Miniprotein binders against q56419. Designs and how they scored, part 120

Target 1, 326 residues: q56419
Amino acid sequence: MEGRTLEEVQEEVFKRHGVLVPKKELEDLAKALEEAGLLLTEKVEARLKEEEEKLKRERPMRLAGLSYPEGEREARAFLEAFRASYPGEGEEARVLLMPHLEPSRVPEVYGAALAALEKTPPPERIYLVGVAHRPLKEKAAALPVPFQTPFGPALPDLPALQALDALLPFELFNTPLAFREEHSLELPLFFLKGRFPEARVLPLLVARRSPELGEALKVVLRDFPGLLVLAVDLSHVGPRFGDTPLTRTLAEEARRRDLGFLERLAEGEPEAALAFLGANPTRIDGVEVVASLLPLLRERKGKVLAHRLDLEAPTLSAVGAGTLVL
Short names: E, the ipSAE of ESMFold2; O, the ipSAE of OpenDDE; V2, 0.75 times the mean of E and O plus 0.25 times the DockQ between their complexes.

## First folded at step 13 (miniprotein)

Design FL5 (at its last look DockQ between E and O 0.13; V2 from the best seeds 0.00; counts 0 for: pae E 8.2 > 1.5, placed apart)
Fold by OpenDDE base, look of step 15:
Structure FL5 (fold): chain B 326 residues (1-326), chain A 105 residues (1-105)
Amino acid sequence: as target 1 above (326 residues)
Amino acid sequence: TEEERRFEELFKYAREYLREGYESGNPEILRQAIELFKEALEIAKRTGDPEREALVLWSLAAAYFELGDKEEARKYAREALRIAEKYGDEDVIEYAEELLWELED
């Protein structure tokens, strides 16, 4: 290793590819490379290329058997149970904001999303916009391959994805490895595919606000109409996120921020929603997604169907989740 | 210093992975967070920063707890508490005590 530590290589790979290679694996590779005269970075890159090549064909389930059932029958029962956890009725959605948090933490919020989907005519395609929890090469990315679900593969809308790519000033099909383990797409997709088995999907990730994405999508949606889904969480408060342990005051502030954000979105005022958050002291997850999609959210009136601030007791932290229809 | 910068970067990414692991329930993401925290821990020990050391130890405890490894979680939480008490880090004391309480039930 020409003066680089294994840790530096690990960090570089993570920053470039959004994948953390275990140190032990790097050590094993380094030993093998000392024997082969190759750079550790080259072998890591070769392995990552192999993973990328697999992702050119399909995105396999990563959370099946963990967050949701792998079997179709059990998966359907799972959907029905989640729907039953929400006692209300939904409304027709043209835009759906829903969580991507572990479903078991906020079942009624996902239930509200399902209730909305029951009132929504089956779309031809779903624009699923998640949050990148890993670095992207660009502000946003898409993966134009089938996503596996218990209900069969969610097939990409290639014509619509190509139309979107053509309107963006950057390459849309970037950082495929960021999609490999991204739960912000996988979890909501389970529910969406379960309700709309024939809908094609545009799986999109946002890492940073991209006004270009919203403008491009606005154009694409004219020729390729569909359901827009924002898969975002809300406030993140407590020690895990740099705050003091959750208090009544902190919880009330988180709820106030979450509801104030959602209500302004429901009024068709997404700029007001962003302005209301200011510096975003409670760390609402969906800010960059909403900021990217402003042209699609303006003047749309809707309704907040559900909200929960879910306590993670071991860390005295909490995460907000909500369901909004527009 | 370069070591401090490296610590902050590792710790930041480890916390992001820890968050994602908690949110998704994916144990592989949690394992990745643990590896980054372990590297951060070695830096904190080498630089002699007890506040950073205690914070990383607590973070490791939290990650192992979420993995369902109560034994390792308890080990790291106790060590976090020990260091935090020695140096007067009230935040980590509170966090470690809370986690230890959850591990006793």
Scores: ipSAE 0.019, ipTM 0.310, lowest interface PAE 5.9, mean pLDDT 86
Fold by ESMFold2, look of step 15:
Structure FL5 (fold): chain B 326 residues (1-326), chain A 105 residues (1-105)
Amino acid sequence: as target 1 above (326 residues)
Amino acid sequence: TEEERRFEELFKYAREYLREGYESGNPEILRQAIELFKEALEIAKRTGDPEREALVLWSLAAAYFELGDKEEARKYAREALRIAEKYGDEDVIEYAEELLWELED
């Protein structure tokens, strides 16, 4: 009965059923339905507020027992199995690009990241930059709380986060609920915390490219040195992503764009990497993060350690994942 | 033709629902995608278009797999493979075989 007057409803009921319902009774019914809807809205809002308040204190594991083991001993064995999936050697990373795709789908890509971490001196802190899968109130956000892992809590680097917040033209701590289920932070963090148990973390999300974030991070990293991690996936092709079904031609195009993007980043040419993608027809996930962090990526040379285009035959789709050290 | 336009519209909307079903985990959205794919399948069969028919069959298999209905997923994946083998589409054969491999384990 949305969009009808009470008189129209009354007339329709009389026409259909031969009963004239008093206008007062229709008003009472409409109010009762409205009150029920308002009560449900209030309950949902109260639940969201409760979750937001919890997230202001800590971020619990959401994927333990699903994507990685919950127990520390099993989690450590799991981490070592992933390292074994990549038989190569890593290189020291000042910047590490690694995926956030389900780890079991791209084990050697995560293994390559572990190999890079083996060659990397334990940092005091990790700038972990993921991709917001939920809307943020601003272009980027952080959550300055412990993130739970099977290896213990990953503690926030509060002084570095506060310094970053002070340099931005917007409040950095703006959308706690966006972190609640954000796998682009949780999945990479499992590997990072497992290898660097003493490192503090700056858990950051990018929703839309923010040149301000990159300029601010350049300043903060000088005073608070650490490992910069871009936790991003590459091409997204196929029906899962609103595309045609995957063909060998589309898969090869996705691989070529993934590798071309990574290689240009490895040459210290992030603007060229973005330009290479043009309209980004294979929807490489990392473009907003890379575009935000240009000042930190320029002139940093490195190496692509691994890449896989993960074929999801059930969805006729694919997602690219890579490991890049700079 | 008009049937070709209707197929394209149905298939487009079905893919959008499939995408949303994957993202949300909502089985009712997946079931709506399946309804649209089934209508598109009937059009592909009436027009005698094996490429469109195979495309829809794989989309149905993918939707049922995400829904957890392995039997329906196998059914549509095998049917898609049979069509691809008949018309010699090697790209289609590769992806159908991968899907069936996923369903057997």
Scores: ipSAE 0.012, ipTM 0.363, lowest interface PAE 8.2, mean pLDDT 85
Fold by ESMFold2-Fast, scan of step 13:
Structure FL5 (fold): chain B 326 residues (1-326), chain A 105 residues (1-105)
Amino acid sequence: as target 1 above (326 residues)
Amino acid sequence: TEEERRFEELFKYAREYLREGYESGNPEILRQAIELFKEALEIAKRTGDPEREALVLWSLAAAYFELGDKEEARKYAREALRIAEKYGDEDVIEYAEELLWELED
């Protein structure tokens, strides 16, 4: 290790790659390196490069057997159970806002999304826009490879992705590693692929507001029409999220903020929706996605099908989730 | 200090991993959050900051609770309560009492 501390290695990796690797993992790796004579930082970088190379071929399932069943038959039954949890009828979607939260926490909300998909003609492609949970080198990114699901691989729409890349002022395929562990794409994709098995996908992540992404997508959608899906969660309240403890008043405030935001989007007024949240829009993780996609959301009227604030009472915390059709 | 800055960095990213683990249901990410919180705890203990120590201990309890490890969750919640009561941290007292109520066997 050449006299470097694990803390110094952790800091160097974090500065170079935006990943804070626990010292325990670095300790385990360092023990394995004793016989190899390699520097720990170099070994971590080699592992990251290996993972990046794998992601050039395909994106494997990470939550199969955890958030959804691994087997196709079991996955189909699971999907139908979620649809059954929502008693209402859907409405055709040109734009669908759905959650990416663990499905078992808000089954009726995912059921509402499935109801909307039942009323929607099968699209040739789905523009799936999630929220980056890892740093991106640019404001947004895409990964142009098959995403594995229990229903078979969701194939990338390469012509549409290339058209999008050509219109952007940055490299679209800029951070493959950010897609390795990304539930905001994987969880919605499970439901979307189950309902539209033939649709190709544009898997997109937004880390920061990118108006240029929305403008480019507006152009690409004219030549490559498809279903636009915003996979976003709503309010995050409580100590788990660095916020004040959940009270009855704060819970009601969170519900009102979520519904006020969704209702303004349903009126075709996304700027009003963003303004309604005020100075602290970070309490709703979908803000950066909505702000990036303004050109695609203006003047589109629709309906809020479902909303729920999922309460985790033991930690005095809650997460909001909703389904909106535009 | 440099240690205070490092604490804030570790704690912030441990909490982001805790959030991701909660949202995705992925136990591997929860385990990563736990390890980062343990690193932050070491710094809080060394710097003698009871407010930070109590908050990290409660965060560990919350992470273990989400992971399904009720024994570790109870252990950390009790320690969080002990420190918080000693130093009058009313917020962490409330957080720890609520979690312990749920962990009552």
Scores: ipSAE 0.476, ipTM 0.777, lowest interface PAE 2.5, mean pLDDT 87
ESMFold2 (binder alone), look of step 15: mean pLDDT 83; pTM 0.829

Design FL6
Fold by ESMFold2-Fast, scan of step 13:
Structure FL6 (fold): chain B 326 residues (1-326), chain A 105 residues (1-105)
Amino acid sequence: as target 1 above (326 residues)
Amino acid sequence: TEEERRFEELFRRALEYLWRGLESGNPEILRQAIELFKEALEIAKRTGDPYEEALVLAGLAIAYYKLGDKEEARKYAREALRIAEEHGDEYVIDFAEEWLEILEK
């Protein structure tokens, strides 16, 4: 019973049935409803603990059959179609920035990422850094278990993850439940695993800027070299995101901010990229990831391969997506 | 300008009502969105801004679709696409085409 007092319940019954129910009966009913509510809460808590325990063993696919095909053969055809959506050639990536929004909305942007991966020699491991869409106990987290994909499980790089954990002032393997439904990792991982089936993965989520994460990763990458992937979306504009209505000027401003951000990153100037955005008025979610990874992005020059501001028909809102190689 | 400010205010309110109407399914809220969009449309036509005109027409298409008036919705979506194509605006073209596909299904 949300926000309804016994007096309000009594009044409603009288209004509808012309009967004044004795207070004792209403109190007994309220106690029964409250007890049922507590039991439902306990069941939810028990289920969450069960799901958390399951995540200690593996991370199952959540978006198979929805955002990408479940079967391996169909999944490979899907990758080929996305690659074909980008007419250009890629460039070798030591750092790759790619999106994590629904792939079908920006096929040319994912195609550009695939083109870059084709030019990149197979890494022994991938540092996959996404954005937490659920609260984390710390500024960042990782889940050290196999992540299921249509191309087989993406295995965790346990030695590298342990080395990273040892260097951080907080427990890295916090908040397993945040990984249960996390598209910022699952969607890029689908493409990465399809291209590099033998690579191990460090699945990392950033909730708030963590300079200590970037410093620790710089150390770990020296001992455990690999491909760094920033799985981030760009501008989020329009009413769906609590913003002003999408107009030409707002859409142009979002594109200008997306491209200005990416171009400064491509010049090896991540601090300049952050400064360019200021207060981040178009809500580029990559800001927290870039701010965390500054030591890994400085002085690395590269190229913006693709950019798209994708319009969402139902809400007149838009999300920016881009592919950047460094 | 004053007209730009008034367009922005009307368009914002129209989208707020449209969104509330889409979530609730309440036809009265959708009708209020339509009236606000129509006021915004007059400003866009007067100022001669094809981008804003096409966006308002797209909003009208969505509102009429949710009211169950598919023919009126299709009319507005096609007009939005025509204006966007005439002026080469890729964003409005993509938006209008997406809604035409939904309406035709």
Scores: ipSAE 0.006, ipTM 0.398, lowest interface PAE 10.0, mean pLDDT 84

Design FL7
Fold by ESMFold2-Fast, scan of step 13:
Structure FL7 (fold): chain B 326 residues (1-326), chain A 103 residues (1-103)
Amino acid sequence: as target 1 above (326 residues)
Amino acid sequence: TEEERRIRELLEYARELLYEGLRSGNPEILKEAIRLLEEALKIARELGDHYREALVLASLAAALWELGDKEKAKELAEKALEIAEEGGDQYVIFLAEWLLIEL
């Protein structure tokens, strides 16, 4: 408590400096610090509101110069280098599952995604579904603004976003600040915009399973056809994620879990894919996305193009990444 | 010992750079981590600190593997495993064995 704490502070000062500070002065100091904290809180709130207002106009790049080059020419060369890292030709995609893990960690997996995009006719719009790494006010959210990329702004498909919002039992545009720093959208978008520069985008985040989102998207996709992209990572194993240190056996279990999940999705059996993960307790951040999008994934056969379990050596942890075409 | 303090400080900094380099795949950061780890390796060997020697060798292997020098990464991982098999903790053994699977 305050009174008890102030008495302890007074006693400590006396012991160290031989000065008895009146309790009133310590109380006054504590009150001044508390009031200064309240003013600082007001400034923080004002700044957050200003950031939110800026996000009503555009979403700036956050990872340019870090995860991908800022300049267009350098970004294009970077993209082509990733494509070259995958020796296959790819497959046409109506639904693409790709990672949002740092691209340089799994270049062949992003290369597989690029190969699939090369075989895919340019869509008018991309439904880009990522995973929320910040709390959302609702189960899912979207941000209806241009997203900056080195290839120019990825423009929002406002009619399709409005149609989606109208079908949902909650406000779709509910948490703009969650999009300020969101790599699960920014990193896949870099590759998608580089390949389909004219496509508009529906940037969507899922925090918790939302069957109503999947049902609404099924309706919207009928009227506004486009490419559906699930930007999800697979197994998260090791101490960085609250697990035990990675062993060869645990790594093999994670690979088997990832591939079993992806292969069941490739058979058009998303419920079986989720049930398979339920029997295997490794974290996969794509679970909530897949569970939300069941109506869009059922009975779509496809192919797993790539998979890798990327080791974080310093933490004895690993993250799975894969490319799946449906 | 002064050498004990030096290697401890060096490894703490190298570990930070290694983590960042491995996460980002940035070759400049990985090369800097390698330079610091090579200095730590020299000190560990001079001190006869087999635990730190094995840990540094495994860390170097991970950085080199990320840079695409799989030949040297395999050599260092094998050496780390040899040293770690007697007296190393499970972390170094698992890391070295893991890297050898990928090589």
Scores: ipSAE 0.000, ipTM 0.231, lowest interface PAE 14.9, mean pLDDT 83

Design FL8
Fold by ESMFold2-Fast, scan of step 13:
Structure FL8 (fold): chain B 326 residues (1-326), chain A 103 residues (1-103)
Amino acid sequence: as target 1 above (326 residues)
Amino acid sequence: TEEERRIEELLRWAYELLLRGYESGNPEILKEAIRLLEEALKIARELGDHEYEAIVLAELAAALLKLGDKEKAKELAEKALEIAEDYGDEEVIYLAEELLEWL
């Protein structure tokens, strides 16, 4: 607890529990810790520099033993249990939208993603696009190092990453520390590596709308074909997200917004999906990812395999999750 | 008092366990949180502290809802609302009303 900023405290709570604590409660905690002389910015900065150096070699597991098992055997059984949670069969995916929410909260949604992966030919590489939960120096970033998993390291596709970097008007490898604690990549990667152990990965984060990323990716995918994965959650509603407490009416509105968004993507109309959200405002963290990847999503028809809105009763909040194949 | 400090300690630990149990989906962690809340409820009732009683009943209802015990959750939320209305505790009234709407 001591020597940590408010952001580090939020990260630690999220890492341990997969839940972001309301800002007011974290501010009250930070004030109590500051009065005890426990928040030391210099010590935090030194630790972050050490972590940045380690990230030049590899990205370690942060959620092993918390969101998924550390051991390979236990991890395999865990993954199979998620597949069993979805009673349907999958569809082949050229593009897969899946959540990055704590898997135990929406097992059938991750099961649907696994079903789609079973019907998908093994890709040589996976373009894994997540959402930045920390500021990036640019609109998007990548980390060109092995990402550890219980199934062995997910190796970076260095030639494809370098080709992407060359086409962008900014440096792609611009914010290594943003990847230190990033569940939007780590949680989907667990499932993807379990199903496609030989695939290389391009771990990408989007912080703000980047049309140049989508245009560059369209070019790179031609020379380096692979599976495109959008690791995004849907509606975020309730006080934990700066909204009013959840009611049955607000929850049903969130479900309708999520499904309206996904169905428009399934029709190959991503601009219509974004326009739908503009007309029906909600907090969907996938908006910036979809807006960045428009050239890759147009005219690709597909199917929504699963959707759930998970209630967080103690905080009167909820998060939507879905699986879409294109 | 020491008893009031004990209730605050129990609620703090219960909240920590609720977050862990909610995210992990581990029912044993949720049951332990419920046990701490039940201990806090007993102390609040022995002290005749109806304000703490209403708060604990609302938190207990939320935890039981997460475990899927909707009947008991509804019963406790209704009781929390009844007590909170007597004291004009608008935060507990709101929480209990929202839980009941969700049930």
Scores: ipSAE 0.012, ipTM 0.369, lowest interface PAE 8.4, mean pLDDT 82

Design FL9 (at its last look DockQ between E and O 0.52; V2 from the best seeds 0.00; counts 0 for: pae E 5.2 > 1.5, SAP 77.794 > 70)
Fold by OpenDDE base, look of step 15:
Parts: sequence; structure tokens; C-alpha cells
Structure FL9 (fold): chain B 326 residues (1-326), chain A 103 residues (1-103)
Amino acid sequence: as target 1 above (326 residues)
Amino acid sequence: SLEEEIKKLWEEIEEFVIEAKWLLEFAYQLYDSGRYEEALKVLEEAIKLLEEAAKLLQRLQELAQQTGDPKWLDLAHELAYLIQELAYLIAELMEEIVEKLSK
């Protein structure tokens, strides 16, 4: 952001519209940030700029040693254990929907993804589409740099990324800082790189539904074929997300929404999947990704391999995760 | 460990941010549909979530300082930036809504 503080925005809104934007809430937020010493000071901006410059070269691991092992040997054992957690066989995927939740929470769902990857011929490139949990300047973004993994760097497919950029009405290479800590790419990439070490990657984030992205990707995929991966979670329910503590009724509703969404995708009816969610009262994470990729999901039939609604006991909240092949 | 506690706080902050972002997107949809009053209510809820995130961020910063590891301080700064950016987007949308309601 060009140097505007929350205070400046608040003042501007107040000056222009005389409406106290919930002045108290914004003031309380600004105060909380000030008290934390975390206001966007010139110093903080300078640091963020330095980090942005680093991201022009590579995206380092942020979750190594936390969510997955840093060492290659241990990382391979990790993959094997996750694969073992899913007792079934996979199917060949042209499109893979998989979670980006903390792997330890839903091991069998990641195991199902690995099972699918076992049945999938090694792709030349992987279109990895994650969820932007951070704001993007545009509806979608890409980071055209190597992503570090325990298995070596995942190298970008620059020609395919450039082809995609050329077809979009906005600059694809925007908001590099949004990629720095984005788990929706890092976690699935661990599994993908482990299985397909030679595949190039297109790391993409979606913040808001972009029909243009889906149409552009459809064209790019003709010249640059590859595996499409949707790294998305499903329902988010409970106190952490503004609901009451998880009840049987709430859990059943979350599962119904998750499975209803996934099954309609499996039938090749992504529009029906979105319509089924309506206002998305259980906050399925992947809706903007799916809405962006409609042209790539239409008429593709597949199978739901796994689903879990995982309880976080300390917060009495739950997150849904699933694996779908198309 | 301090790192484990920081990680937990980070996860909690991110969940608030995720929800706030979802509410922001929903508010955009409401705005686009001309449901301005409803959009404002949704944005107010988003701000409350960001306030909670900011409180947790204060704790995260304290712990990050105790580690002496720049990595965690950088994380705190990034999260601060994220919260501020979302707050800015919310404020901008609120401004647009108010402008629409004033006509």
C-alpha cells in the first residue's frame, strides 16, 4: 500500500462521507496495532521491501521442521507414512483437488492425494492453484521463482507463466509478499515435488473469483499441458469462524456441504457445486478457486477419494478437507 | 517451546484473517448486488475478527522478540501488514458503500 495508514483511511472516509466507519472498531484495531508496535512504520516497510526483493529470486521454505521434515530422507519417510495412512488405491488425475490444511490433521486425505499421484503419469508441469489467505492486488497472482522444498527447488515454468500473463487482463506477477507465508502452496507442493521431482510448477493464488483466469488457463493448457492442482480446504466451522462450538448438527451440515460440493465436482458440474453452497454458510475455502476454474472443471467426471472434518479440540472448531480426482 | 507457541498464535491469526477475508469477499458480493446495508454489517464483523487477530499478534510479537530470531520478527511484521491491508480494503469498501447509501 502506498503509505496510507489506517488512520489516514479512516480520516479520509470520515472527511468524504461523514460516516464514522465503525470508527471505534477501526480505532481499536489501529490502537491494538500501535500498542503492538506493529504499525506500518518506515522501518517495517523497508523490511517488507527487502523481503519482496528476496522473493524475486526464490521462495524459501517457511514450514520446514514444523509441518514437514526439512531433511530429504526424513521428508521421504514422511511421504511414505502419509501414503500408508490411506488404505485405498488412487486414480489417474488430470485435475487433483487436495487440501492445504496442516498435514498432521488430515493425513489420510493427503494420503489419498498421494495415491492419485501414484496413478498419474509424471506431468511436465503442475498448475498449482492455491487460496490467497492474504490480499492480492489483483484477483489472482503468480510468483515466477523457485520454491524451496526438502526435495530441491520446484522450478517455475516461465514460458507457461508468461503465456498465461499475456492472456490475462491484469498483471499476473503481482503481490509477491502474499506468497512468502502462503501455506496453500507450500504444503501441497511438498507432496507434489516429492512425487514429481522433475515437474515444473506454476504457483498461482486466487483471492477473488476470476473467470478470466480459467479461460486463460484453458488456452495455456493446450500449448503447455500439465496437471491442474486445486489446493483448497473445505468447511470452516466453530468459534474460530464465528459459529457456536461444534455440535453434531453443525458437523453434519459441514459434511453435507463438503460432500455435496465435492460430489457435484466429481460429476463434472462445477456450477452446480457452487450453486449448492449458496451463500456458503460453512465457509468452504475453495469456492473462489473453483469459480475461477469453471472452464477447466466442466464435464470432467471423477471421484472423491477422501474426506475428513477435523476437529480442533482447543477451539471446538473444525475444518473440512477432501481429495478429488478428475 | 517458544516456537511452538508462536506457530500456534500464527495459525490462530491466520484463521481470523481467512475469515475476515471471506467476509470481505461476501461483502463485495453484497455490494455488487446492491445490498449495501447488509454489506456494512458483514464488514463490521470482519473488523472484529481483525481486532482479535491484532491482539494475538501483540502476543506473537512479544514471543518473537524473546526468541531473538529475526525470522519470527519478520513473521510478526508480515502479519501486521496483512491485517492492516485487510483493514484498509474493508475501509475502502465501507467508504464506497456509504457513498452509495448517501445518494
Scores: ipSAE 0.053, ipTM 0.514, lowest interface PAE 3.1, mean pLDDT 86
Fold by ESMFold2-Fast, scan of step 13:
Structure FL9 (fold): chain B 326 residues (1-326), chain A 103 residues (1-103)
Amino acid sequence: as target 1 above (326 residues)
Amino acid sequence: SLEEEIKKLWEEIEEFVIEAKWLLEFAYQLYDSGRYEEALKVLEEAIKLLEEAAKLLQRLQELAQQTGDPKWLDLAHELAYLIQELAYLIAELMEEIVEKLSK
């Protein structure tokens, strides 16, 4: 908007498209913050720019010392404790669905994922697909830098990422700031790097349904074979998520919805899994990821290893988590 | 108490911010679908939620000053950063939409 007034911009857009741009509301917000002595616009912009520049070199740990230990030895013991939380042997995975929920809330579900990884031969690369918790400029994004872990840096598979970017109708390496504080990648990566220290990673975020991503990934996986990991949580129920307080009936409904979804995926029927949920994708975190990856999930049969509905008693809310091997 | 009133304002501010974040995510979905007019309407709603959050934040700041406890002043600044970071993202998407509509 260089050298143009707000009114001139609004008038041009209105004349051509009959649409009003809400820039006055944004200015009113800025004025309210300024009057409170809390307008930090230039400082916020400078900080975001600095963080974006740092992300061009590496992605630092954000949850070390909080969700997992900072030191390699302590991190190894922590990972072993999670494996011990699951009494089963696991199954070999070509595709792994695992949670990104705080691990201490569902240790047996992460333990099941670890059991599957124990049965899986070490992949050369991992396609780690998480859920964006920050808006992306495109439907999906990737960050082609080393991701720090207590087990050393998880190195990006640059040739595979570049091959993927070349096949997409949008710039894959967009919205680097979305990766700054993204637990749907960081938490699964902790477990994956601990089990497969030599594997390179394609850290991918899905914000909205992108069938072109699934089609491109099918091509890239042919030339760059690896383990596909869907890092997704299941049902979100209760007041914390804009819903009624959790009752035994609501909890049973959420569990049935989660298991019905996972079991249909295990039958190699991802369209049936999406249809089973009906028109309510907001109740399951992974819907947009599954919908984007349909070509990679069709006709792949597998097994649900674990499922838990984690109760947050103070808020009477719950989040579902599961481990599925395909 | 002043601290109880601050905590209540904190909860209300977080609720408005979470709702505004969801609307921004929905606006990106509309943008990807070429539904630019609807995206702008959703962004307008998000800005209004942030304006309500900013008004509550003004009250929280006043109470934080009265406590003399720097932890509440730090909280006010953290919430101000959060509101402004979200407003920055909204402004960026609005500029993208205006560019599309100007073709």
Scores: ipSAE 0.124, ipTM 0.674, lowest interface PAE 3.9, mean pLDDT 84
Fold by ESMFold2, look of step 15:
Structure FL9 (fold): chain B 326 residues (1-326), chain A 103 residues (1-103)
Amino acid sequence: as target 1 above (326 residues)
Amino acid sequence: SLEEEIKKLWEEIEEFVIEAKWLLEFAYQLYDSGRYEEALKVLEEAIKLLEEAAKLLQRLQELAQQTGDPKWLDLAHELAYLIQELAYLIAELMEEIVEKLSK
């Protein structure tokens, strides 16, 4: 696809393997992209390379003016408004689970995370683990560059990132373009950087479960202590996600799955939390992150501070979000 | 309005793209389990979803040009790159599955 025609790709696969890639499906996709003026060309390929090179130096804000204010003063006020949305007290977190859903949809869930951060001593670094919404070349990835925020750049913890990379059976610094639009890091980072302006960050994405990542992180956290943040959403139910329209029964099931998952994590039983979900019928997107990080979650007890299953009236669908401290 | 039509198309495109991504993830799980024929079937469905997303994206791009607001055209380009990235990974996994089945 890298500037090659579909026919060239098909011929290469057939020549190398003696088995034909499904021709009709690939041809239909290529025709649709060509008709949209989106087929990968030298121009598009050059643009992608240019964007990739920029991301090797810094990751700019993409959601300023959309999900949070661009100016620092306004951003600080915005952050405090979210704290006010949760009237309760937090608890100290060594591990924090928080959402990456659009903040205005679940203000008290983000507010609960802020309440937990108020009780948490400022960490030297934050291990921010999100969910890759774009494909990764490996099971997980990091981008070791400053992430821009309204509160200034969130600087990478390069020694910790290098230690992590050295322990993995794959190159950690893969797929810079996957970070370009990744809100599962940017949205939580706004709140984290606002509360811990001096903390360095390890910005991590998980695409598929990696036991190796969890074992490596356990070692790195021992030498480079910090706050572990799982930036994940919970159930995804309704027609937007391939289900029938949201009913009371489906919503109750989603809430039961979300809370049962969180409660088992809060008891220090991450394997039981995963087993409780079975085939994951409500599509909790935190599963791959939790499955990767089992060594860091076992026997760590805590508390669920907040949960909401947020209804999407136009799509007759819902997304769950929660705040858990361990 | 024109912007309401663009937002509706955007949501429809996202539905197809999101489901395609989950099917790709499921295909990886089937592949890791040695269930290669099932993984291939799931990938074929993911391709069909991306084809539908691409067709709708063409219409979204046309409408975005009519607005004169560059943010909608930028959105169309970002969705296109996502579709292209998913298609690349689907093709790679299909190639690996075909390789396994020919042994």
Scores: ipSAE 0.052, ipTM 0.491, lowest interface PAE 5.2, mean pLDDT 85
ESMFold2 (binder alone), look of step 15: mean pLDDT 89; pTM 0.862

